# VHH binders against E3 ubiquitin-protein ligase UPL5 (UPL5): the designs that were tried, part 46

Target 1, 342 residues: E3 ubiquitin-protein ligase UPL5 (UPL5), of Arabidopsis thaliana (Mouse-ear cress) (q9su29r532to873)
Amino acid sequence: SPEALHGGLFMEFKNEEATGPGVLREWFYLVCQEIFNPKNTLFLRSADDFRRFSPNPASKVDPLHPDFFEFTGRVIALALMHKVQVGVLFDRVFFLQLAGLKISLEDIKDTDRIMYNSCKQILEMDPEFFDSNAGLGLTFVLETEELGKRDTIELCPDGKLKAVNSKNRKQYVDLLIERRFATPILEQVKQFSRGFTDMLSHSVPPRSFFKRLYLEDLDGMLRGGENPISIDDWKAHTEYNGFKETDRQIDWFWKILKKMTEEEQRSILFFWTSNKFVPVEGFRGLSSKLYIYRLYEANDRLPLSHTCFYRLCIPRYPTITLMEQRLRLIAQDHVSSSFGKW
Below, E stands for the ipSAE of ESMFold2; O stands for the ipSAE of OpenDDE; V2 stands for 0.75 times the mean of E and O plus 0.25 times the DockQ between their complexes.

## First folded at step 21 (VHH; framework vhh_7b18_3)

Design f5 (from j4 with Y58E Q60E; at its last fold request DockQ between E and O 0.64; V2 from the best seeds 0.64)
Fold by OpenDDE, look of step 21:
Structure f5 (fold): chain B 342 residues (1-342), chain A 123 residues (1-123)
Amino acid sequence: as target 1 above (342 residues)
Amino acid sequence: QVQLVETGGGLVQPGGSLRLSCAASGFTFSSHAMGWARQVPGKGLEWVSDIDSGGSTEYEDSVKGRFTISRDNAKSTVYLQMNSLKPEDTAVYYCAREIVYDSWGLRYTWDYWGQGTQVTVSS
């Protein structure tokens, strides 16, 4: 059952069946970071956008390959259900496959510019010229090179004997694209979809879910907005306890954040909330406001966070320099992330 | 297995009082901070109060002076005494266990939650 799976996932992460929202958000992010880590070779980064991932056709060499993709489908579905932005984007071809849609020539424009241009030329070439040149010597085959081995794949029965001409060149291109981009990841898509379906209501097939979305919509659901984090929006959705908005420490805090890199800002947010990303609508899309509380301890202590309630506890630092030092320290990956610390 | 069971919820008139109880089992109760949160349907979780293992308490501003959190380690139970209740206090109230879940001791979370108990304040 989905409930049992959910419990199992938490047990794997913490060796306990924790159900707290803070732990859940943390888990989704960290698990996705591992799944989509290039070192694990399950997924490949897109050439046009390093943030986008597609299944690695070569992953089939691992006997656990099907299980990994099924698991990934479950994790992604669960993240969407809980409205957690994990920060991973899907490649367009992968998305189209999940939706059960045909891949068009335009869909591969950014994925493989060379192939796109070649196919475009084939389609746009003068028909008489194309035919006079024997269809450029093309037949209905795809030549592949894997691990140094060249192979010829027929795109249709007796494709080696079927010449490309002005009348069938559209069919040739369609078959070429399908064989090159769709066919190699069919099994991964199937396994992912199976896992995804296991977590969703039985009333909504996975294909139907993705068909109702544009890629941009899915992007928003998985990563949130495309724009950098707005400090003004962040500030507008933060409340204070033990501090006044006009206190110098609060002023210092936001000034320091504004000077930070995007990565540092995200690390602070993660430390604070267990969210690395914000929803498309911004901070208003979060389940609650953020809170800065005064920490009534030593004035040089590091900040504390209560991630379930988006509460950050900060001492009344005596100088902006000290505050910056402490904030930059908690923004470091080994401090802000719980990976390996459980 | 960690279990938290809330009791004591119900219907009360404005200005009335309720006492919530949370019975804990499956872990060393005396070594953990405990807390109460509430949720209105369609709204997010709201922190109400917590008590650390040493007995130090903290409250949300809207409940200060009206609510009192306490614990009985011998009974493995945490309580929330709610006085001067207002319609705005109507919610499902949850008990939870607090932990530090980073190696630096800087990040806190509530990892286990009870099923919740309904509190309704209405005339």
Scores: ipSAE 0.801, ipTM 0.933, lowest interface PAE 0.4, mean pLDDT 90
Fold by ESMFold2, look of step 21:
Structure f5 (fold): chain B 342 residues (1-342), chain A 123 residues (1-123)
Amino acid sequence: as target 1 above (342 residues)
Amino acid sequence: QVQLVETGGGLVQPGGSLRLSCAASGFTFSSHAMGWARQVPGKGLEWVSDIDSGGSTEYEDSVKGRFTISRDNAKSTVYLQMNSLKPEDTAVYYCAREIVYDSWGLRYTWDYWGQGTQVTVSS
């Protein structure tokens, strides 16, 4: 929960320079999984792009929400500085607000398609037809419904009295977009930006980082590549110690991995390296080659890993069936997570 | 607070020797595996050697036979004796503490690292 996250992980965050790269890499990923977990109500998925997150306006009911958003900004900045993909995609509106840019109609297309289409129709309607229909009866107000309660918000002074027409419909749409999509999360964006800027003062201009990017650039930095994991690329970047690349166990290993689901493959990668995602350039983008080391003890034990050095340690399994059983066991969430015993 | 402090780095000619020391404090030293890693200029982090709490050692292939890791539990210190040094050994050398980082005892990580000590091997 937010309380546990704030207390325990907040303390660990303070000493990141002494912390090993494997621990730090895993910490960023797992902390972000908790922050962006819908059960914590800090972030919500975008309605028309379920992969993307935006601050939850309702998060303000938690008095600690400013601290959580500032903390999130710090975590994201540190992850970017350490080149760690945390598996997070931001909504376009949220990204633009972080960049200090105005939200246009085209920017809400994937955030709220219904509102996008309605506003587009208002702007593209024939001016004479629009005016002859009294601007569809629109005035400069926004109708909202929060927790079942309906509210009317004036978009400008005396907005209830200001009719929309062909001459002012652009202004109406601009104000509507700002009040519906930008204003409700302004405090969360402010706190996130404060934490983010504080951490980047030495590495990049603190106020311009997001402005210099397209959203797709940020996607690559935070999530990495979108394609399924290439087993051939994985194999090409793996070396062996205690095994020859022609050994039957090595052949079995890659055959088993190729049969696994994408989620199982990502869990194996995480167990092995503390990376859940592959960079956009593939395995060549990781900081090191991966290694499979032989364990010289019992031939039936579970795999081990040394995540700082991308080392997976397996015994010389006597059968492919046993190897598969052991690999599928370590692909389970609770085995692959460093927070599972804390 | 866990602290690891490396000493003993410096400039040495090819074929020479250096002994690195890592003084540890803030934890039960005798209960933990310890290790050495290095960062070669322009490359990522490389594992060099480790020593478990029982004194068993492992070495990366390129240093095997030339480097010796040891520990003195009474002094809470880990050593790396580096002999027959080559220009390729030029790097910042770090010591670190190892822990088991998962509830099943399967995932190992180095959770605390020293500041590093520069070793330069040049004619």
Scores: ipSAE 0.505, ipTM 0.813, lowest interface PAE 1.4, mean pLDDT 83
ESMFold2 (binder alone), look of step 21: mean pLDDT 81; pTM 0.807
ESMFold2, fold request of step 22: ipSAE 0.470, 0.470, 0.500; ipTM 0.812, 0.803, 0.823
ESMFold2 (binder alone), fold request of step 22: mean pLDDT 82, 82, 82; pTM 0.818, 0.818, 0.814
OpenDDE, fold request of step 22: ipSAE 0.778, 0.768, 0.772; ipTM 0.925, 0.918, 0.920

